VHH binders against BTB/POZ domain-containing protein 2 (btb2). Designs and how they scored, part 16

Target 1, 284 residues: BTB/POZ domain-containing protein 2 (btb2), of Schizosaccharomyces pombe (o74778)
Amino acid sequence: MSMNSSTEISQEPSIMKPVSSISSFVFNAGFLQGTFSDTTLIIKGETYHLHALFLGRSPVLLQKLIENNPKGDVHYTIEVETEDPYVTKESCLFVLSTLYCDSPRIPAEVNVCSVLAVSDLLGLDTLAFEASSLIEKSIRPETMESVIRFLDPNFEGLERLKMGMYPRFTSGLFNKAIQVMYNTLVSNWNTEYARLLCNLPFEVIKDLLESDKLTVGASSMARYKLANEIVKMRASFRKQNHIEGKGDESVVLAFDEGSRGIQLVHIAPGAESRRKIWKATSVR
Key: E = the ipSAE of ESMFold2; O = the ipSAE of OpenDDE; V2 = 0.75 times the mean of E and O plus 0.25 times the DockQ between their complexes.

## First folded at step 8 (VHH; framework vhh_6qgx_2)

Design n3 (from m2 with E102S; at its last look DockQ between E and O 0.44; V2 from the best seeds 0.64)
Fold by ESMFold2, look of step 8:
Structure n3 (fold): chain B 284 residues (1-284), chain A 125 residues (1-125)
Amino acid sequence: as target 1 above (284 residues)
Amino acid sequence: QVQLVESGGGLVQAGGSLRLSCAASGFTFSSYVMAWFRRAPGKEREFVAAISGRSGYEFYTKSVKGRFTISRDHAKNTVSLQMNSLRPEDTAVYYCAAGSPSYWEAIRSGEYDYWGQGTRVTVSA
């Protein structure tokens, strides 16, 4: 739209206009303006002035309304406690707005992972499943690290990755991500996937690189070279970031597995030190 | 007679700060969502920030989140935009707008009812 530099002669809006559609009234006057709000909702120190009737569409918030105002007083004050870093002010605002809508959709500009987190927190299963579906559809090389971090934000390892932080909605997303990696690893290992591969658990790296589902050239030598590059990259990452105590990793040729032809090996932290101590004891 | 009048624009060096203000008259200020849009040279007008009425919910475009703060003063019928950590790409004419969005995406759209004439912000490198 081009901005008009001249002022337009216009009619003043009627202050007595009929009420707009119920959908428009509920969203604008209710959610955005807080007209006749009866509830103060607090999530992670942020305050929302809303309506118990609409908030009651969340089973979680309904229970809190009943518990924290059993006599049905004029004003409700409820708090939802969470330490979840994916629960953000913007995501809360969007998800709460959906309680004022007939058929909400998740818009492109909101963080879908955060929408899933807030939907789970508030017991909004339909919205949480929709968010999970959008995350699955978004899995590609440029988003892979963000998706994997969302599944395992505390670096707990493979078991967390398989379930994610919201198992009812995130179970299976890791397997979908791995399927995408089988088709995209060779082209992205040193670019889009570089940081991700450095942070993945060894067990995941081993399974990925040893898998028949991963195609790397026509020979086990091509796979061997790629695996060595990734192991070296991981070692450099640990050195640059002063990460100690993780042991060493290497790649060996596996002569009795012709289609795969390699095996990744992890030497546990402290193994060399234990052997030294034992040898000194044995020579006394 | 509805009028939105922006002020506070000017020239500032990158990393600096500027505060825009918009004075509203001729309508019931507290009944509207107030917003800022901007138009950079040769570009389309884009959403910057909005603030809802009595609830005071704030909405920002990604490029300004954490750097800009929108606020409103119901007693003075003004909306302000505090712009910190300014970058050359923030250079634009900034427009104040007022409207009644009826769905989530409308908050960020150009479907606002009333518009100001704009105030120029120039951020030098």
Scores: ipSAE 0.612, ipTM 0.860, lowest interface PAE 1.3, mean pLDDT 85
Fold by OpenDDE, look of step 8:
Structure n3 (fold): chain B 284 residues (1-284), chain A 125 residues (1-125)
Amino acid sequence: as target 1 above (284 residues)
Amino acid sequence: QVQLVESGGGLVQAGGSLRLSCAASGFTFSSYVMAWFRRAPGKEREFVAAISGRSGYEFYTKSVKGRFTISRDHAKNTVSLQMNSLRPEDTAVYYCAAGSPSYWEAIRSGEYDYWGQGTRVTVSA
């Protein structure tokens, strides 16, 4: 008769450090520890143990909570489905943590693009706008490629770039990026912008290089030279990467109403290079 | 008395692996965030990783993401740091810490209540 002495591990009541504020308590005991969690939230296969009361600050989560508890269960299980690659576990943790805070700041260590993505997903517009603002402020020659990729990861075209991945928050970012490029492209195209210029759609390159906002020396010839170098670089890139079927790009000098400019032209594959000297007909 | 005792440090070649362990006693282990910090020669102490209590959320510094994994065993009151693909820049004294962060930045700021004595990790080129 071996008396299995069940050593009752006396869970000494953890002397909860007197929490100085409700905010600190909610963040620590609530968010971090999941104490008395009544909600299981699943995002992209990751599980979060949270509290319905705080999740209600998200209109998206609030709706899900309402929909998923018709019987008044004590515990909520909700899932937010997304295929957005910018939604990450880290960004989810941060954004979810903001539901337990009064006025959260986006920390430098967290990816701002991912914060925007998750904020959009959860309907947290204030945080999304803040993230968008930070992205806008981060636009530099060195960050331009990452910003452009965030707007249009697959380089689908100019319209996609203009809208971005989250149109409500990203529609202005491309224009800001282009403004920076007008000021910095001439000095940085062969360094910071080289890879980006190779990946941008032809229409974007055309608009960029033909724009009067792009200051390239004092002459149309300088602009022509720059454009031609970029076109050559793009052509070389296509060749090296075996990108077929996109046709050829070329630069021509154009004369319009007494001003000399350039025009980028796209030659479709198989189109007989008839050097159509496009006479700029002065539309009277 | 609160104790945090680190183990598992040593000399390893670049690309190698180590597993650090920290044994905790003298406090309610499950109520605390456990973290690893490191101090390289001539540098300040920096955050490496943290793991929350019952929720088990993991936090990492950018330089170790994908290489290091933090875990905890509530039954044994231990926290571990699996370090893979070690680099010379990972050479440091690694410290175990326990705390109750009150806000997001506090997880990484080093404002923890209890600290271990540290274990030395040396990664050779």
Scores: ipSAE 0.813, ipTM 0.935, lowest interface PAE 0.5, mean pLDDT 88
ESMFold2 (binder alone), look of step 8: mean pLDDT 83; pTM 0.858

Design n4 (from m2 with R54S S55T; at its last look DockQ between E and O 0.53; V2 from the best seeds 0.64)
Fold by OpenDDE, look of step 8:
Structure n4 (fold): chain B 284 residues (1-284), chain A 125 residues (1-125)
Amino acid sequence: as target 1 above (284 residues)
Amino acid sequence: QVQLVESGGGLVQAGGSLRLSCAASGFTFSSYVMAWFRRAPGKEREFVAAISGSTGYEFYTKSVKGRFTISRDHAKNTVSLQMNSLRPEDTAVYYCAAGSPEYWEAIRSGEYDYWGQGTRVTVSA
């Protein structure tokens, strides 16, 4: 009868490193480790083990917590549904972590557009504004395409671009991007920047080139020449990259009540280039 | 005594795969964030990946996202790094680390309590 002495491996209490601050403790033990987690949060199929007390800092999550615990259960299960492609696991982790921190900074390694998306989703306006500000600061000719894609991933149109996907935070970004491009075209025009324009939607190019803010040589003719060069470059780009089916672009001089402007026209594939001199009819 | 022992390093061709493993002992494994760092020749140590204890949250440096996967086996007290689509620029000594980051940036800063001796990964062109 050999008494197998079950050596109770005395789990020596892991000497919890003295917590230097409440903030450190809640971040490490709370957020990272999920110690005493009372809330299961699901976003886009990903599960987060969090704490209702901290989630309450999000008005959206607070509402969900209230709605989903009518019986006073010890554990909350809440789900935030979204189809937003900019909501990612990484951005969710970061944004959720900010609920455990005072005055969080958006790190450079995290996609700021995704931070904006998640912040908007969770009703974290301060963080959303910060993210928006960073996006604005990041606007360069080289980043313009990415910003435009963020504002309107499906390229639905100029109005969508002007508002963005998160109108409360993105409504000014397109105008800022366009302004940067104006400045670039006027002061630092080169072939490299022209290449960047080749990747932009026609509507953006149209808005850019038709704008009175584009003061090229202070003459409509200079603007026309520039626009025509850009259109040619875009055409060449499409040809070189075998981009078919987008039709042709052309520039026309437009006269409206004494002001000379330009108009970019899109010619659909197969449409006979009837040089329709579009008389700008004054819509009364 | 706390020990972190890395294994799985070696020579691999570009596009190949390796799986690194780190065996941990001497501390409560589940209470620590486990991380991988690497040091390339002539470069500073840089963050690669981390995984939290009970929550299993994963963190990656941008250059390895989609190629590397960090995982944790609590039963074996091991952390692993599956490295796919390896590139010559991934050549480095890879170090396992354990710690308790107190803020977001600390996950990547190298402020960890314990370190392994490292395992060498060489990716040939």
Scores: ipSAE 0.687, ipTM 0.885, lowest interface PAE 0.8, mean pLDDT 87
Fold by ESMFold2, look of step 8:
Structure n4 (fold): chain B 284 residues (1-284), chain A 125 residues (1-125)
Amino acid sequence: as target 1 above (284 residues)
Amino acid sequence: QVQLVESGGGLVQAGGSLRLSCAASGFTFSSYVMAWFRRAPGKEREFVAAISGSTGYEFYTKSVKGRFTISRDHAKNTVSLQMNSLRPEDTAVYYCAAGSPEYWEAIRSGEYDYWGQGTRVTVSA
């Protein structure tokens, strides 16, 4: 009888495996199997059976282990509190596993935004910066909406977008996303970007469409037409979803050096009702 | 005498459910990571789900997350795969495997030590 499964003919008989390297043994016996685990860690109601020595590589968990002085028993019970929806069971498993490794890599199958969230929660700055770098490299039309939602999940507006929810690691990602949009807006405004453009703050839409960095056709009329299409799309979205109190948006012709002949105008809620009149022509 | 025997395969309509079972003998359930892999017609064998033995950590491929649930029964030395909301794309031969992954990516690789013969699942439109 071979040591291989009797049902797998392609498997050759093998010599008894030697003891794994320290790193391999620590990962399998330690992290996966919980051999000699001395700590119960609770995150968002999920329980992990782990080892204080390795958890101590997290500054956050180390502090909790020190505060939880064992009283005769060699077992720690610690909890990390969070309501962050990006902190998930899978991301916690991956990030915790990195405490059992020397040079962990973020694999393609894990949600990198969730890895960043858990890394921040546990004070793992190097892993959090690596996750942020991967998010930045992943910014394209197909991922843009998810990146923007990660930066501002509660629709708080421009100041949140600039910082994100984890400012030390996510500040600047919004600017990188806008740079990508300059090169991809014309081809994607009514497809991949349609919902995103409807949900972005007016200030972002105005800056994007008035920018010299955005090129639309050969004439200012092409930019004017595109801007009107987007403003109309946003207005229809607000009506369809019963979003009120946002005021009106419009596009006017402007002969400015930086606006390529247009200006987007918004009448804010709560201000005295005034309608701006289109400028037909102007002289500087 | 290590053996893995799958059961519970069959024909099911799209949107339906099926429960696969894997009976393990000749080793202690808690000593190994147990996994399900599948091979669709014309495709390479792919990872579906895994569960660690004693800690019970669960791992899923993206296409089945939220639809499939892996579970264990230490008393019966069995691992099950509950498959809900089945799609025609889930049609495959499903294999039970057991092993000792030594790094994160190994959990999803096909380098497990022991394999069953497989059970066929067909999802009709």
Scores: ipSAE 0.655, ipTM 0.879, lowest interface PAE 1.3, mean pLDDT 85
ESMFold2 (binder alone), look of step 8: mean pLDDT 84; pTM 0.860

Design n5 (from m2 with Y32N R54S; at its last look DockQ between E and O 0.61; V2 from the best seeds 0.64)
Fold by OpenDDE, look of step 8:
Structure n5 (fold): chain B 284 residues (1-284), chain A 125 residues (1-125)
Amino acid sequence: as target 1 above (284 residues)
Amino acid sequence: QVQLVESGGGLVQAGGSLRLSCAASGFTFSSNVMAWFRRAPGKEREFVAAISGSSGYEFYTKSVKGRFTISRDHAKNTVSLQMNSLRPEDTAVYYCAAGSPEYWEAIRSGEYDYWGQGTRVTVSA
């Protein structure tokens, strides 16, 4: 008669700390723990266990939820496809978490560019604008390269830079960045800032230096001198860093309809520097 | 009684690896976020990594991303921190923590309910 002592595992009632607010509850129990999750969301191969009700705050996700439930299943499986390199697991987690919050702030530890990318992807315009605003505020000479890279990772050209990868939110950022650089070059010119220009694409440098907004010394000659210094610095930088194949850069004085300006010229590797004196042919 | 017991600390050379473990008891393991914090000599406690409950979301401080991996075993009520490519800067006492963060910043702020006694990690140059 072996008395099977049923060790009653006394499930001590886990004193659920009374959750102080609905927001706290949905963030913790909902987002973090995935309690009663009815939705599997997949982004770039990462899986998130979330809730359709909260995902509905995203117009993009709402549409996907509607489209993917023809059978009335209790569980939703939706996938958002993207090849955007700025869409990261971390940024997805943050942005998705904002769907469980009333007024989320973008924390300093999260990449704002990635937040913008995910926000755009999910149609979260308010968050996207906030991210864009933060990017704008972050524009400094020291951050200009990173901003430019964000706007046009492949350096496809000035038009792409002007629009950015997310035109609704990034249009104008390039111009703002350029303006910051103008101000810096005019009011606080130093060799350190010039060095920052060495990492920028030629087209950006060209746009910067050819702009009439660059009022260095209020003369074309002063602008020319500055541009020439920058070109020399860039050349030196390329040499020191063994950057080959990018050709040479030069500055020329240009006359257009009575105005004196400068023009940056790129000389392709191996191209005989034919000093083409570009006669501004007045298009009649 | 709630207990968090860290193990796996020790002396390691730069570039080496360690695996920390934390055994949890006395609370609902699956309902809590588990985290690792560290305190270096003369510095304040800082967030290292966290892992959510059933969802299994991972959070890392920037300095350890790509080198450290947090994981949890629900069956054993353990959380682990695999630390690779260790640096002298990683020298610290590492603490296991458990809690229920109510907002995003709380995951990293150290507002956790339970703490372990810590395990010492020393990375030599």
Scores: ipSAE 0.781, ipTM 0.920, lowest interface PAE 0.6, mean pLDDT 88
Fold by ESMFold2, look of step 8:
Structure n5 (fold): chain B 284 residues (1-284), chain A 125 residues (1-125)
Amino acid sequence: as target 1 above (284 residues)
Amino acid sequence: QVQLVESGGGLVQAGGSLRLSCAASGFTFSSNVMAWFRRAPGKEREFVAAISGSSGYEFYTKSVKGRFTISRDHAKNTVSLQMNSLRPEDTAVYYCAAGSPEYWEAIRSGEYDYWGQGTRVTVSA
């Protein structure tokens, strides 16, 4: 008789914990821990240990994975190069984490402008549009300068402001900002908007102050006084910051301009007009 | 059982530095994110910093970014918080926590599985 015997099996299985839900496992073990990571991703000198399967949800990263592994190697090393100052380590970490979960939400603690920048970089259009929507909803006097700087971080001027740095997602934000300014300029021009108004292109200041959509008191004199104070503030700013060669700005009354009542005039550097140009000089 | 024991708290002058340590004992199957939270007098407990396991990703609250550094020593099974440029508003009881966050916001929430008893940090002046 050659009957075999077997050892009694353990009552405690080698698996002491239940299997995590797929979503929890993917986020924690995958994204946070890098378990079984097969990809080294480099963005602006920072490294991330991630998974090609999930990174492939980004069209940009998918293309780089295909290009950097034509032979089907078991490990990927890919790099995304950018000099965009809004692409930050924190925002990259957040945006990359969205590839590891369903229906991500942009939390209050992340910089939404940087989320938009990273989302654009990685071709994540839905997240970029969501970020743009949050920026639009956040436009108020306290945030106005940061929004305008985000649209034109290098002070390139009106055409950049109209499009922003990510035109598919930021076109139209400037118009929304201007609409908010129509209702908030009078009470914020020398406080929340002071630095902003000094840095805006003359063309923007002119259109803003001449617009029928801006209401300032009951007469053109109230608008004239406000415009003159802003022009003076801009001139002082240029002097204090050694900004030379920009010429002068002035405000004149425009008696037959319908409801506008004023005109802002830019006098180019070195140009002298023989025409008598009345400009506002406040005694006070 | 997992136990977390904080040390290194004390009194420091504003502008000074302090290093907190948290020794973890026991074994874990799923808790591999280590975090620091703090509770100031009269305030709710708030997130300070966290560090993930193998990937070593670091997370900070805005008020400490650039001043505090979280680090992990796998050989000693400890997590540390180097606190530089301390301010009076950093005065709090600091708690070590360990757990398995399952989504982005959970990293910063108080939903960690294990907690230490806390160590007091007082920043004068």
Scores: ipSAE 0.522, ipTM 0.824, lowest interface PAE 1.9, mean pLDDT 84
ESMFold2 (binder alone), look of step 8: mean pLDDT 82; pTM 0.843

Design n6 (from m2 with S55T K65R; at its last look DockQ between E and O 0.69; V2 from the best seeds 0.71)
Fold by OpenDDE, look of step 8:
Structure n6 (fold): chain B 284 residues (1-284), chain A 125 residues (1-125)
Amino acid sequence: as target 1 above (284 residues)
Amino acid sequence: QVQLVESGGGLVQAGGSLRLSCAASGFTFSSYVMAWFRRAPGKEREFVAAISGRTGYEFYTKSVRGRFTISRDHAKNTVSLQMNSLRPEDTAVYYCAAGSPEYWEAIRSGEYDYWGQGTRVTVSA
């Protein structure tokens, strides 16, 4: 009869190092360690052990806390459902941690787009605007593709791009991105920047090149030539990268009530190139 | 006396895997954030990964996300770093650390209370 002395490992209460400030304490003991957690929060299958008092700073979480505790239970279990691909465990951790802080700064290492997504999800407008501002500041020719993908990951069209995934915070970002590209194309046209255009959706290229804001050489012909060069470059890029099935792109001169413009046309694969001379019918 | 003892380092080919382990003693393991740092030749020490105590929250540097996994065993007072898809750029001395970060940036800043001696990881091309 061997008395298995279950050595109760006396969990000596970890003498929490005297924390120098309330902020430090709530971050370390509260957020990181989950000390005295009264709330289980689930987001996309991930579990967070948090505190209702701090979660109440989110209007969305506050509402959920109120709805899920009609009996006044000591422990809250709340779930936020989302299928947003930009909501990640890392971004959730960061954004949730900001509920334990007075003035959170978005660190450079955290994905700003994901911060925006989670902030929007939790109704943290100030943080969402900050994230949006950082995204705006990050817009460069080199980052344009990533920004466009963030605004419309499924490439649903120009209207979606203009609004973005989070219209309250992303509306106007596309226009800013396009403006940066206009400025770049006008002032610093080079082969390197042209290559960046090869990765952009046709609709974006169309919007960019057909815009009257794009003043190349102060002539419609100059614009036409540039557009043709870009179209050729894109075609070459598709060929080199074995991108099939996207059809062909072409540039045509368009005449509208005395003004000469250009129009980019997409030709579907297999469509007999009937050179239909598109007579720009003057829509009166 | 507080001790952190790293193990599991070695030579591995690019694309290979290693598992680092750190055995902790002399402090309340569950009350500390455990972290891995690395120092490549001629470079400064950089953050790799961290894991909180009871909550088990994981933090990673961007370059190792999806490749490295940090875990801890409370029963054994160990923290591990599973390193997959290793690259030559991952070559470094890896250090185990224990601390109590007081703000978000502190998780990565290297302001930890205790440090191991390190284990060398070499990834050949």
Scores: ipSAE 0.815, ipTM 0.937, lowest interface PAE 0.6, mean pLDDT 88
Fold by ESMFold2, look of step 8:
Structure n6 (fold): chain B 284 residues (1-284), chain A 125 residues (1-125)
Amino acid sequence: as target 1 above (284 residues)
Amino acid sequence: QVQLVESGGGLVQAGGSLRLSCAASGFTFSSYVMAWFRRAPGKEREFVAAISGRTGYEFYTKSVRGRFTISRDHAKNTVSLQMNSLRPEDTAVYYCAAGSPEYWEAIRSGEYDYWGQGTRVTVSA
């Protein structure tokens, strides 16, 4: 009796299931399995088997589909070129899958910075804004270094940090990160923020430590000690990593109204270098 | 009758490698997402990796990304999990599964239609 239902059909198990909703069928049969795919999409050497109908929801891919069918071919082959290291295989899979869905949610397991990068690449502004919003909400000591590196992956400096690599979506994230740092620096400077503080531009460190928005303690001495320890940490980092030609940094007491009695000073290259060269020559 | 049979489990030292295999009968891989899950002693079953049917898209949990590789052999109707740089926390019973996820999160959710009996992997410290 149990044999009647088990052996009377094809061994294709999906045929035994009730007809899926159109949304579920499109995601599984369409996106995941490539059923009736008509497009080969190539991004950074990875190949995706997809459907022009759904890809056309991306302005970027739509343009390429139109451009790559001058002969009236049934099958499309399109390529999107990028050197962006944040464009990853997993994030491409997720972002492409959103073209097969109505209201996708960015999942926790996918790197939200990479989702933003792929969304920007494919002209998916709504998803890119959602990713930026999630990045902003995720800014805390444990994530701060990765957010800052995402804004300025090549260590270009303050102007890149302000805008990020995707200005329409990342402008302002640095300012939000700085606001978080005002409330979290004292507890995290030698732990979660240690590597980050060593790599931030001097101008950022100076503004951060001199700001009245940063509360260290009731006295200028507490702020002086913290600033001095951070400057020492940065100097040790440069020495350990053989980073030279940057000059020296120091902290001095200042009796003004804006900095709680400290000032960070950068001793320009050349002045410091002449002293080092002179001392090495005169000793040896 | 759909059957999934795992093999390749065993005892290995930390830093070592193992290759799990899952032989499927009663269906063609191209109609299913194939996945590996694992259950450590006293813990809930968790997602490890998945591979889609015809497209071959690969999905991994964060803790195994870069160390594990899922692959398919359509001629042998098998799915494999190459596990490199093994750690003691990878110790678990590993299960092969087949299903038809209908949304992104379902790939990892454990709501697969067919399951194997599991193969034990032990990683010594």
Scores: ipSAE 0.686, ipTM 0.892, lowest interface PAE 1.1, mean pLDDT 85
ESMFold2 (binder alone), look of step 8: mean pLDDT 84; pTM 0.866
ESMFold2, look of step 9: ipSAE 0.654; ipTM 0.880
ESMFold2 (binder alone), look of step 9: mean pLDDT 83; pTM 0.860
OpenDDE, look of step 9: ipSAE 0.768; ipTM 0.915

